VHH binders against Type II restriction enzyme HgiCI (hgiCIR). Designs and how they scored, part 30

Target 1, 345 residues: Type II restriction enzyme HgiCI (hgiCIR), of Herpetosiphon aurantiacus (Herpetosiphon giganteus) (p25258)
Amino acid sequence: MNYQRSFEDLEFNAIKWWPQELSATVAEASVLPILISSQDLFISILKLSGTHPEQIFDVINAAQISANLFLKHLVVLADYGGEMIKRLGKEFQEIFPRMDSTLEYYMNYTFKGEQYTYIFKKLPIKGLDNSKLAIDGKAIIEIKPLSDLYRDMIMILLYGSTTEQFNLAGLEKCEIGTILGKNEIIYTYITQKYLYVSRITNGANTNSLGQIAQTYVCDILSKYLPNDYSVTRNGKILLSDLNSQDSTKTSFDILVEFADKKVGIEVSFQVTTNSTIERKAGQARDRQNRMHAHYYWIAYVIDGAGNFERSGAVRAICRYSDCTVAYSESEIAVLAAFIQEKFNA
Key: E = the ipSAE of ESMFold2; O = the ipSAE of OpenDDE; V2 = 0.75 times the mean of E and O plus 0.25 times the DockQ between their complexes.

## First folded at step 17 (VHH; framework vhh_3k1k_2)

Design z03 (from y03 with S104G S106G G107S T108Y; at its last look DockQ between E and O 0.01; V2 from the best seeds 0.00; counts 0 for: pae E 16.7 > 2, placed apart)
Fold by OpenDDE, look of step 17:
Structure z03 (fold): chain B 345 residues (1-345), chain A 122 residues (1-122)
Amino acid sequence: as target 1 above (345 residues)
Amino acid sequence: QVQLVESGGALVQPGGSLRLSCAASGFTFSSYWMRWYRQAPGKEREWVAAISSSGSSYTYEDSVKGRFTISRDDARNTVYLQMNSLKPEDTAVYYCAAERWSFGSGSYYDYWGQGTQVTVSS
């Protein structure tokens, strides 16, 4: 079995996106990857929604995006957090006026320079929050139809900045409705805002996603490896520095040990581009050399569309790896076979 | 066959009221944005009122605000224009229009009626 794979071979076996069984866990840990992966679709929807103020709903339905996911995009881009949503729900009757004749709540808003009136269909309701809207945690991956509640919320988030009540409800940034159909600015507007969001969330989220990735690999390895093998996350090996007489402890995402034999495993799953894979690539040669000097082996589990966009880094890893596999169970089984082969030799 | 048929136009005195109806057939009425237009003699056609497919959003031309009310009944495939406090300047042929953009085809569709005459005169 060829354990040293080329970039092309690795990519051929790659899943590139989070497996379905991890989708809920990943979503719970971070919504950002989901937003980023659906960003292009979101942008497309906005570009096609510039004719009428409610055209967005037709486009949403046609695009088959989940209503809660679409709403989450709006919420994030408007920086309209969960607390604001709760407040909106609690203070709704104080924020928006009622029709004298029908007692329905309504908002006046502007679309393309014209004033419109929107009659709320579901709002106000009790208990309005992220959970009720299914825009938090793992709920974001649930498919939600475009209900009256979602329509109401989407309208607020699209046009809130144009309402007289914008200050009362903190709707100052709810302005996406004003750029619908303006194709020349939509992309830049959305991408810039997401960059900002990414900067805020990336540090904490990257670590959590990394742990999820490692745990998954570890669990599968444990399934395929003999029970007497030690499989641990975040293991450390004392390795001599090739450039110094000093020995340092080197950390691995996963460490597999049996008797005096060791395999260090690095795991990287990234849907979007980041610097992590570059770092691993930069260290790959030295790490392999150090491991080999101690008669140990190094392996990589590499996947994610973002990682494969960094072809140079992935190639470097492939070159300086004893075994490189993708993120599927079948691929991890190959890694298990590699480990067993080395340990039984 | 797509059809929009306006009705309710009449001669009325200033300050009077009329209710226009537009009956639609041959298309999915509930999916269309509906508008009322009017055209006075020697003038360009202008939109008067609009209502979204859901009926949740509506808008009026400034000169008719507070006097005209647009509504729709999807069960009857009909859009209405209640006109109160009519003025001589409201004299025109009133047209009903159905509008929709289709994501699948990337096309914009508009259907028009033949119009109904509204005359406001003492």
Scores: ipSAE 0.751, ipTM 0.908, lowest interface PAE 0.4, mean pLDDT 90
Fold by ESMFold2, look of step 17:
Structure z03 (fold): chain B 345 residues (1-345), chain A 122 residues (1-122)
Amino acid sequence: as target 1 above (345 residues)
Amino acid sequence: QVQLVESGGALVQPGGSLRLSCAASGFTFSSYWMRWYRQAPGKEREWVAAISSSGSSYTYEDSVKGRFTISRDDARNTVYLQMNSLKPEDTAVYYCAAERWSFGSGSYYDYWGQGTQVTVSS
């Protein structure tokens, strides 16, 4: 079997986005992947919601986006974090007026030059925080319907900046309602805001996601490989210099061994772009040559929408790889078959 | 077609000043963060300064902080790097870059200029 794939064949087999079975684990490490994968849907909802101020709720229901995920998008865009949400909850009765006749709280807001009144359906509540809204950690992947609490929070995050109370509790940040239906600016506005957030969080979240990616590959390989094969994370191999007696330790994301036979495996799953794939591509020829000098093999598990945007790097990896597979169980099983073929030959 | 053209690189004595310009075309300039990088002979390219798409946020690499100033003029689609108190270690090719995150593709869009040479020598 020809395990040295072209870029086109590798991309054809790619899943591009994290496997569903990892959704909770990925969400605990970073909300960024689920925000990225749902961004186009979020943008579409904003573009379709410019006719009247409550239209967005009909569009949310039609789009079948989870209410907590939609709210998380607004929270991120407004930079309206958990401390501001707690402050909103604690100061709610001081911020918003109450109708004498019904004792319901309300806000007067502006949509496209016209003033409206929204009557809160659920707020105020005790203990308003990210946990109650299910927008932290693995809770973000739970499917939440558009409840009265979510409706109230969405209205505040959309229109808070247009109220007379805009200078209280960070409400001046709550402005996305002013761009609803403005197709020409929505994409730019959202990508500008998410670019800033991505830059702040990228380093720590990338390391955690890398560890998740390696563990998944190890678990699947252990499932398909004989029990007497050794599968280790962050394995090192002493590789000889071509012109001397010296050896240097060369690290691999995953190392598979049986007797004196070895396969070094590099793993990269990137839904966003970074320099990791280009570094691996630049090292690929040398690493393959040094592995082959010891009659060892090198393989790559490459996937993620961001990696495939760097086609030159991925093509180089495919060229200088003994086996290249995408990031699904069926694809990792192909890698396991490659390893067994080489170890039994 | 996207184009970034740097200019203003020159030979300058230590302690002198230069202003670099980077003229942009072929994309919506106001949507992009603009950055300056530099590459000294035999070294890897390193980040120098960045300015947000709105123009209100700035950041600088530690060795240039207080000496270099980044700015942008969206009406002219141009980003600038004012370099004061130049030192021999500032000698490098300086590159302009435009950067944007696309959540639809899951990647940054990076456009690069061809570079302009700055030499600081006695």
Scores: ipSAE 0.000, ipTM 0.102, lowest interface PAE 16.7, mean pLDDT 82
ESMFold2 (binder alone), look of step 17: mean pLDDT 81; pTM 0.815

Design z04 (from y03 with S102T S104D S106G G107T T108Y; at its last fold request DockQ between E and O 0.52; V2 from the best seeds 0.00; counts 0 for: pae E 7.1 > 2)
Fold by OpenDDE, fold request of step 19:
Structure z04 (fold): chain B 345 residues (1-345), chain A 122 residues (1-122)
Amino acid sequence: as target 1 above (345 residues)
Amino acid sequence: QVQLVESGGALVQPGGSLRLSCAASGFTFSSYWMRWYRQAPGKEREWVAAISSSGSSYTYEDSVKGRFTISRDDARNTVYLQMNSLKPEDTAVYYCAAERWTFDSGTYYDYWGQGTQVTVSS
């Protein structure tokens, strides 16, 4: 069996997109980095929005944050989950009153001690949920304009707790509007809820996309390899430097060991292009040489449409790999066969 | 040049109705909160009604709730105040104002009209 594959051979066996069974997990994992990276901007928007109850919309526009991303931040901070959103949608007509003259739905809310009336422009709608609002999964990366629907939802999330209906559909959690423009209070509020948010996010396997990819490969390898083989994530091997008498601990995404034999495995699954594959490619030659100097082997699991857009990097990896396979059970089984062959030799 | 021009002020009997208009020019009207103020003789100027830039939120001073209605037409750069069930205590010069917060300095500023006289008398 040919374990050294060309770029073309590898791509032919590639799946390029996440397996269906990992789609939900990947989607959840993808949201967290986006929230983290935009958190400061979100906080800044809250700090600048304390003059008028709808000033936040002007600030959102000025900040050029996507409406769905901003709403997601509010939902997370308020701990207003998808089930509550669905309930809000289903019970909307029972929760909020209608104007007699125009038949428009409205809510009375309080801002800085003054009572306001907000007239809904888009709500109620059928099928209100996270998907409709594009605040879950891969949809969170989509750029959404500040539509009437988002405005309506944002107003509810900000001021729902100040309405007469605060005890319905979890609206008591919707209180962020009461702290707009209050820098010290915002800080305290976020800090206190940070642990809660962290729990929500930690409950969601805070596994990086990389970790998810590695775990999948580990599980399949464990299925196909003998039970006496050690399969570990993020393993380290002490390797000698080729240019010095010093030894350094080198990390691998997966380490398979049996007796004195070792296979280091690098895993990369990227739907979109990033610098990770380039880095791995740049280090590939040196890593292979160092492994070979100790009579160890190096293998790669490479897939994702984004990686194959970086043909130069993938070719380099293929060149400096003892075994290169794509990201499927059948392909990982080939890797398992390679490992067994080497360990039984 | 920024300009706000109020109109519609008149002499009316108690229980009567008036509709005030404020025509705006020289700035992006749709980006501003609009307010109506009034100043009676010997009294301080007080706000009466406010409407958000989107037109979706509004608020009223307690004494005019249920009687006055604020609205805006962005296509015409005009804010309105429908005044029903007028009372002698509503007699005042009515002013419209455009309000905005600046993103660069955080400064609150407003533009003012010259006012229109409303007199409620038997």
Scores: ipSAE 0.821, ipTM 0.934, lowest interface PAE 0.4, mean pLDDT 91
Fold by ESMFold2, look of step 17:
Structure z04 (fold): chain B 345 residues (1-345), chain A 122 residues (1-122)
Amino acid sequence: as target 1 above (345 residues)
Amino acid sequence: QVQLVESGGALVQPGGSLRLSCAASGFTFSSYWMRWYRQAPGKEREWVAAISSSGSSYTYEDSVKGRFTISRDDARNTVYLQMNSLKPEDTAVYYCAAERWTFDSGTYYDYWGQGTQVTVSS
């Protein structure tokens, strides 16, 4: 068992992205990881769709991307949020004319200087919102085919800014059709938008993702450890200050106990880079020393593409850790083996 | 064998109407955008109208807007051009064309018919 890991060994075993079995739980806390992991596919679809105004539907089908996930990307890129989607539904008949002969609504739009007419197949519908489009929360991971509703919405998000009534329902924002096939512009525009989205979605949702990460580790440890071991989230240990005889309660993300033996475990899973891993790295030496003074051990579960961009912090953690593992079930089973080895010694 | 066969061209008086047909074979018609082009004597070939593979989007050259209507019948693998209010300047050989691009290879298809003569005179 390799409990002492180099950065390179740890990264080799890393999964980098949230496990698929957690996709619904992660999406409920934040849609951002799902969007980031599918961003390159979304960009490729836009790059390949610049020849004809409906070419994008052929490319979406060939790419086999879920229609609701693709639509969510467009909604984010256009900054066309749920309140504007509701307004679109309420004002639809005011915005778009209707064919006398078929009673179908239509949109006149422009693509590369040419005027086109698109016939809506499903819109209008009553109560158009994010829920009906399955672009909120965990609904985003449901697989949705490219239905008439999604086709209608995609056409609006691409070309709505070129309609006569572009000043209604926020349609001036619906201009993504103007960048289709323009490779340099697409890459720059989308990359800037996703950096912006990452900044505004930080906060309470990242705390929830941390709790999801801890619970997953606890569940797997409980599966592999004997039932008489105690596995506690946010466990506390009384540890002596190395420079005084006073003791303080020290928190760990997970605490495993059996009799008078203890392992404190820190967990970090970050798909985007931030400074959280650097704080854990800065504390690693002191925490290990204080645990060793009581003949306890300290371990780390470290993963996520963002954390590995901070190689100095991860190397420091590996150096001052008794066991460092990545986030897969097989890796957490290695941690369980370490704990059993130390508790049986 | 790919074929596009235009029909319906005729001599018509100004203000008259005519419907052109283009029967397609040898390819998956429903995957292609269909276009009409025309070439008048002494002029270069110009596009006239286009309809998307789904039939949901269409466009027209400015001089024919409101007078010409493009449509498609995927069951018959046929594209139509209904021409109303015909003018002498509509006199041309009319061609249909089929176009498609693929995601996997970047390949496009550009198939052309042989044309049908439309003459508008009084």
Scores: ipSAE 0.118, ipTM 0.636, lowest interface PAE 6.4, mean pLDDT 84
ESMFold2 (binder alone), look of step 17: mean pLDDT 83; pTM 0.828
OpenDDE, look of step 17: ipSAE 0.809; ipTM 0.929
ESMFold2, fold request of step 19: ipSAE 0.012, 0.006, 0.056; ipTM 0.516, 0.494, 0.595
ESMFold2 (binder alone), fold request of step 19: mean pLDDT 83, 83, 83; pTM 0.828, 0.824, 0.824
OpenDDE, fold request of step 19: ipSAE 0.821, 0.799; ipTM 0.937, 0.923

Design z05 (from y03 with S106Y; at its last look DockQ between E and O 0.74; V2 from the best seeds 0.00; counts 0 for: pae E 5.2 > 2, grease 25.3 > 24.2)
Fold by OpenDDE, look of step 17:
Structure z05 (fold): chain B 345 residues (1-345), chain A 122 residues (1-122)
Amino acid sequence: as target 1 above (345 residues)
Amino acid sequence: QVQLVESGGALVQPGGSLRLSCAASGFTFSSYWMRWYRQAPGKEREWVAAISSSGSSYTYEDSVKGRFTISRDDARNTVYLQMNSLKPEDTAVYYCAAERWSFSSYGTYDYWGQGTQVTVSS
């Protein structure tokens, strides 16, 4: 079996997008990419929703955006976190008044300078939270139709700042409804806010996704490798520097060991273009040489549409790798076969 | 054929009540924003009340707040205006209008009724 693959061979076997079994986990780890990818659509919806206070619902339906995703945009932009949502649910009866005649809850709000009354259709309910609304990390990828509950929540998030209760429920930033139809304002408003959100979450998200990718590979390897092989994440090997007399510990995403034999594995899955693969590529030759100097082997699990857009980097990795495979169970099984072959030799 | 037919207009004394109805046909009533307008002699037509397609949101002109109530029955394709505590200044022809949002147009009333006369006099 040919373990040294060309770029073309690797890409042919690549999945390029997160496997279905990891989609929820990935979403949970990073909601931001989903929001960013749908940002333009979200902006468009807002731009088209400036005629009537409930026009937004028609536009949402027309755009076929998931209701929970739309709500998540509003929640994030209003900085209305899970705790606030829970509080809103618990204190709903204290926050919003009831009609004497029908006992329905309602809110008075302003749209384009006019006062409106909105009658809640579903709220109050018990157990209102991110999970109930499917706006938590793993649930955000689920397609949810526009329901009465979503309508209620969307109305609150759009117009909350214009209500008399804005201070009671922390709705001060729930103001997007006030700028509906104002195209230039909407774009700037949304873009600036998401930039801020991105700055806060960017570092954490990258690491989390990397860990997810690593763990998946590790688990599959463990499945296909003999039980007496050691498979560890974030393993370190003491390697001598070829250019110095100093020995340094080199980290690998996954380290497989049996007796005195070792395989260091680097894992990279990037759907979007990232500089991480360039770094790995830049270090690939040296790492392979050092590993070989110690009679160890180096392997790479490379996938993701973004990585393959960096063809130069991937080619470099392929060149300076003892085994390069894509990010599927069948491909990882090939890696396992490689490891066994080397360890049994 | 699209039709809006208003009914319920009458002569009443100050302080009296009336209920106007507007029966719609020929279009998907439940998808339309509904409004009541009125036009007094020698005055411009003015909106009085509005209700969303869902029936969840509504608004009133300031002079009728607390006295008038707009409602809709989608099963009957009818919008209502309950008018209480009527005043002479409420005397006008009352019109029903239907409006639907479209991507191509920014909110013009699509359909109008012929109106019903409301007269408040002692």
Scores: ipSAE 0.802, ipTM 0.928, lowest interface PAE 0.4, mean pLDDT 90
Fold by ESMFold2, look of step 17:
Structure z05 (fold): chain B 345 residues (1-345), chain A 122 residues (1-122)
Amino acid sequence: as target 1 above (345 residues)
Amino acid sequence: QVQLVESGGALVQPGGSLRLSCAASGFTFSSYWMRWYRQAPGKEREWVAAISSSGSSYTYEDSVKGRFTISRDDARNTVYLQMNSLKPEDTAVYYCAAERWSFSSYGTYDYWGQGTQVTVSS
């Protein structure tokens, strides 16, 4: 079997996005990967919704995107955070007028130069927050239908900036309705905002996502490897410096051992591009040489749309590794086969 | 099969009130946007009011704002136009129209009624 894969073979076998079985766990650590993987659908909905101010709801239904995921896209894009949502809920009756005849609340908004009145169907409600909207953590993967509550919230997030109340409760941020159907502007606007959000959140969530990635690989390796093999997260090996008689502990994301045989495994799954893969690439030759000097092996699990944008780094890793695989169960089973082949030979 | 039937047109004095109805059949009324238009003899047809399929959004032409009210009753498959403070310039044949969402970028209305005459005169 060809364990030392080319960049092209590795990318061909890549899943690029987190496995479905990890969707809830990944969503708890960061919503950004799920937003990026659904971004093209979100953009398409905005492009097709420019004829009438409520047409977007028919397009959402036709696209079969869950209402909470669509709302999360708007919340993130508008930078309308959970504290603003709570404030909107607490101040709703002070912000929006009520019809004398029906006692329903309403907002006067503008769409393409025309003034409209929207009658709220569900708002106000007690305790409006991210939890009631199912846009936090694992709740984001739940399939929520386009209820009256979601319709009301989406209308506010789209058109709030066009109301007379725009300077209350952060409504000036709620401007996406003004670009509906404007294809060139939508794509530029979305990519600018999502690139900004991605850079802000990258450092805060990286350790948790890295640990999720390592644990998934460990669990699958343990499934396919004999119980006698030791599979350890963040394992350390005492390796000699090739240029001196001294030795240092060298850490690997995963260490597999049996008797005096060892495989050190590095794991990188990055949906957005960052420098982590460059560091691993820069170390790859030296780490392989030091492992080989002890008759050990080194392998890499590399995936994620962002990593494959760093083709030079990934090619270097493929060159200086004994086995490279992508991040699916079938691919990690190939890594398990490599380990068994080396440990039994 | 599909029908829109306007009713309620009459002769009224200036300052009077009138309620127009448009009864719909042969399609799923709750899925359609509803509009009222009017046309005086020798004039171009002009829009008057519109209401969304959910009933949650509505808009009015400037000359009728504050005097006319559009509403819908999905249980009866009917859209209404309540016209108050009528003026001689409101004299026209009033039409209702039903519009279904399409991926088309150019809007066309799917169905039209035959109209009901409103005359405002002493």
Scores: ipSAE 0.208, ipTM 0.676, lowest interface PAE 5.2, mean pLDDT 84
ESMFold2 (binder alone), look of step 17: mean pLDDT 81; pTM 0.810

Design z06 (from y03 with S102K; at its last look DockQ between E and O 0.54; V2 from the best seeds 0.00; counts 0 for: pae E 4.8 > 2)
Fold by ESMFold2, look of step 17:
Structure z06 (fold): chain B 345 residues (1-345), chain A 122 residues (1-122)
Amino acid sequence: as target 1 above (345 residues)
Amino acid sequence: QVQLVESGGALVQPGGSLRLSCAASGFTFSSYWMRWYRQAPGKEREWVAAISSSGSSYTYEDSVKGRFTISRDDARNTVYLQMNSLKPEDTAVYYCAAERWKFSSSGTYDYWGQGTQVTVSS
């Protein structure tokens, strides 16, 4: 019954990334976790695409990444947001010339010092925006093939900065084509860019994702625990202050109760590294001591690739908890077993 | 069995026009970039023009820009080089080549034709 996991055992059992069944809910709160979980694949595609200017399409197809997800990576990396995408659509005819003979629009661009002409196959279209590209909200999890529209958009995001009209519609930002195949630059820059974006969204994004994480754990615990156990989110317990005669209400992410027995549970799932787990670690010893003084127990559900970058904090939590588990159904079932063991004793 | 067969090479006067064809068989033509190269006597083979597998991107060597046009017809598995305003310096054997990205090795598949002679002389 080894409910206190070492850091190494906890990480070995970790899923690191959000469960697939939560993908739509997570994407509605923030697309960044889904982008980060696919980041290594995106980086690999860029590394393999440096030979010819359209080679990237063959690599995308071979990698089996959804076209909208790939495009979203480019949009984020280029900082080419929805406002600029709408302007691109509205101003398309001003930006890109049209061939007299075919009336097709084209883009003169540069790849590896050579000038090329790309003929658009689908653009322009009416009402170009993030929705038509399926790159925001829960639409990001829809599987999209490399249609002519996605091919046209990808070409613009890669090479738009090398066109004559690069100063229109934010095209100067569309320079990712210049780093294709430059392996030592790609990984470091893209990883650092995504860490920066994650810091911008820490506030409200973190709170929403935290509630999603708690609800998932509650739902699984309710499946595995007897129905006469109470499983509640954001439960509070009146606990004595060990340094005084006073008592304070102490909040837990999840509270499991049966008769006079209680287990307080803290939940953290974070795919990006931030300081939230440090706060829980700083409280862990005091919380455990105060729970034990009332013959209650404390447990933690800890997962997410970002949390495991904070190894000191996670080790402290493992040390000062009665049970630590990762964020899979099988791991949460272990937590349920721990609770039943303590409540039956 | 892969084959690339060039045709259309001829003797033409300066300022004349010529259209080269390269018929492909034995591979999925629509998956390949098509290229034209040329080699003048005593010189290294040089790149002339290229067109992407989709037909959407193309490029030309500086000395032929505005005079030569590359195109492809996937229904006929054929790539063309329309050569206008021909000069004596365009005299060369012209070669067709096909290239496709190879997933497992990060390399490409390269196929070459045998060439067709173009001579520009008064």
Scores: ipSAE 0.215, ipTM 0.674, lowest interface PAE 4.8, mean pLDDT 84
Fold by OpenDDE, look of step 17:
Order: sequence, then C-alpha cells, then structure tokens
Structure z06 (fold): chain B 345 residues (1-345), chain A 122 residues (1-122)
Amino acid sequence: as target 1 above (345 residues)
Amino acid sequence: QVQLVESGGALVQPGGSLRLSCAASGFTFSSYWMRWYRQAPGKEREWVAAISSSGSSYTYEDSVKGRFTISRDDARNTVYLQMNSLKPEDTAVYYCAAERWKFSSSGTYDYWGQGTQVTVSS
C-alpha cells in the first residue's frame, strides 16, 4: 500500500467538508462560520424588507432561510445573548403591556417614522431560552419554520430599540428594523458588526474545531488499532534538535505508541483558508527528520476545502510525511494499517 | 376579477358609531397589507388605518387614534374599520386599499375600492 501520497491522490480521497456525523458537534463548537456563510443572504433579506414592518417574514420565506438562523443573526448583531433572552422570557409580563379588551400582550414600535402596534402571537411563554429557540450551537443547523414564536422574537429584535421598553428589556441595540430597505448602509452596518464578533470568537473557535478534528481521528484509530497500542491526544515526544545539542519535547496532535515505537500524527481540517496549514508545512521537514533520527514515524491527516486551496503547503506536507491520509474513516483505517505495519516490522 | 367593495357608510350624528366593511375577492387576501383611506370634499386623500397581512401589526392616523379600530377576517376576506366617537371632520368617502409586499420600494397599492360615504352631521 502506498502511504506516501501526492497532493492529487490525497485530494481525490478528501471529503473537503465536515462529515455529517460531526456537523452538529462542529456547529456547537462554533456558530460563527455558519453566520459568516449566510451573511450575504441575511444582508439581501434586509435590503428587500424595507416597505412594510412585517415584510421581512415574507422575504425570509422566499429566501428559504431557516427561522432560527435568521433569529441568530439578529441576536448576535444586537448582542442580545442567551441570558438576555432568558430574562426577557421571565420578565416578559413586566416589560410589555396588555390590551385591556383582549388581554393580549403588545409592543408599540416605530418603522420608517410611523408608529405601529404589534400584537404578540406566542409570547409570553415559559422557558424561553436559546435551546427553545434552537439558536444554540448544535441546533442552529436545524431547519426551523417561521413559527409565531420566531415572529414574535424577530419583531422584538428588529424594533426593540424603538419601543418605550427598550431600557427595561435591554433592547437598546435591537435596531436592525430601523435600517431595513436602506441599502446604502445595511452592508456596512452588518459587516462591521460581524468583524467585531469575529474578533471575539476566532481564537476560541479555532482551537475547539481542532480538538474536534483530533478527537474524531483518535477515536477511529482506536477502533482499528490493537488494544495494546497507546493512542493519546496532544502527546509529546522528546526529540533531539538536529541543529542543536538540546533536546526538546515535540507535540503532536495524536501520538500512537507501542513498546519503543512511536508514530506522531498531525491533524488538520480546515474548511476555510488559514495559516495553520502553512505553519505545519513549514515545520514538516524538520519534524520528519527529527522523528526519523529516533526511528519514529510521522503521519498527517489532512482535509478540508480550505487546506486544499493551499496546495503548496499540502504538497510540502505530503513530501515530508511517512503517511498522509484524508479525513474519512476509510482513510484513517489506512493510517491504522500503516501504523500496524511499522509496529509489527 | 379583483374587487374591493366597501360598505357601512351612513349619515350619523356626532358621537355616533359606524362599522365599515371591505369585502375582497379575486386575490389572495391573506397575503395583502390592508389600509383604509378617506377623502373629504376639497381635500387630499389621506390614510386612516393600516393592518399587516398577518393582522399582527396595525397603525392609525393621529386624528383617529383611540376612536377607530382596524381589524381583518381572512376567512371572510374582509377588513373592517370600527369608528367610534365620530366627529364632523370625519365626514369623507372612505376607501379600502390592498398592497402586497414587493422586493422594491414602491408605495403604490395594488387594488382600491370605490369607496363608501360617511357623513357626520347634527
């Protein structure tokens, strides 16, 4: 079996996108990619919704965006977090007035300089939170129809800043409704806010996704490898520096060990382009040399559309790897076979 | 054929009440924004009340706030205007208008009724 693969061979076996079984886990770890990928659609919806205060719902339906995803955009842009949503639910009756005649709750709001009254259809309800609204990480990928609850929430998030209750409910930033149809400012407004959100979440999200990728590979390896092999995440090996007399501990995403034999595995799955694969590529030659000097082996699990866009980096990795595989179970099984072959030799 | 037919207009005394109806046919009524207009003699047509397609949002002209109530019954394809505490200045022909959402910013209604006369006089 050929374990040293070319870029073309690797790409041929690549899945390039997160497998379905990890989609929920990945979404839970980071909602940001989903928001970014749907940002243009969201912007378009806003641009088309400037005629009537509830036109947004028709446009949402026409655009076929999930109601929970749309709401998540509003929540994020308004900085209206899960705690605020819970509070809104708990204090709803204290925040919004009721009609004397019908006992329905209502909200007075402004759209394009005109005052409107919105009668809530579903609110108040018990247990209002991110989970109920399916706007938490794992649920955000679920397709949700535009229900009365979503309509109520969307109205609050769109026009909350124009209500008399804006201070009571923390709705000061719920102002997107005020820019509907203003095409000249919508793009800038939304993109600037998302840049801010991205800055806050980028560091944590990258690490979490990396861990998810590693865990998946580790689990599959454990499935295919003998039980007496040690499979560990974030393992370290003491390796001598080829350029110095100093020994340093080198970290690997996954370390497989049996007796005196070791395979260090690097895992990279990136749907979008980043600098991580470049770093790995830059270190690949030295790492392989050091591993070989100790009679160890180095392997890579490389996948993701973003990584393959960095063809130079991936080629470098392929060149300086003892085994390079893609991210599918079948491919990881090939890696397992490689490891067994080396350990049984 | 698309039709909007207003009814309920009458002569009433100041302080009286009327309920106007607008019956719609020939289009998907539930998908349309509905609005009442009125035009007094020698004056421009002005909007009086509006209600969203869902019936969840509504708005009133300032002079009729607290006195008029707009509502809709989609099962009957009808929009209503309950007018209480009528004043002589409310005398006008009242029109029903329907508008569907558009992707472009257009302020024009798709359909109009012929109107019904409301006269408030002692």
Scores: ipSAE 0.784, ipTM 0.917, lowest interface PAE 0.4, mean pLDDT 89
ESMFold2 (binder alone), look of step 17: mean pLDDT 79; pTM 0.798

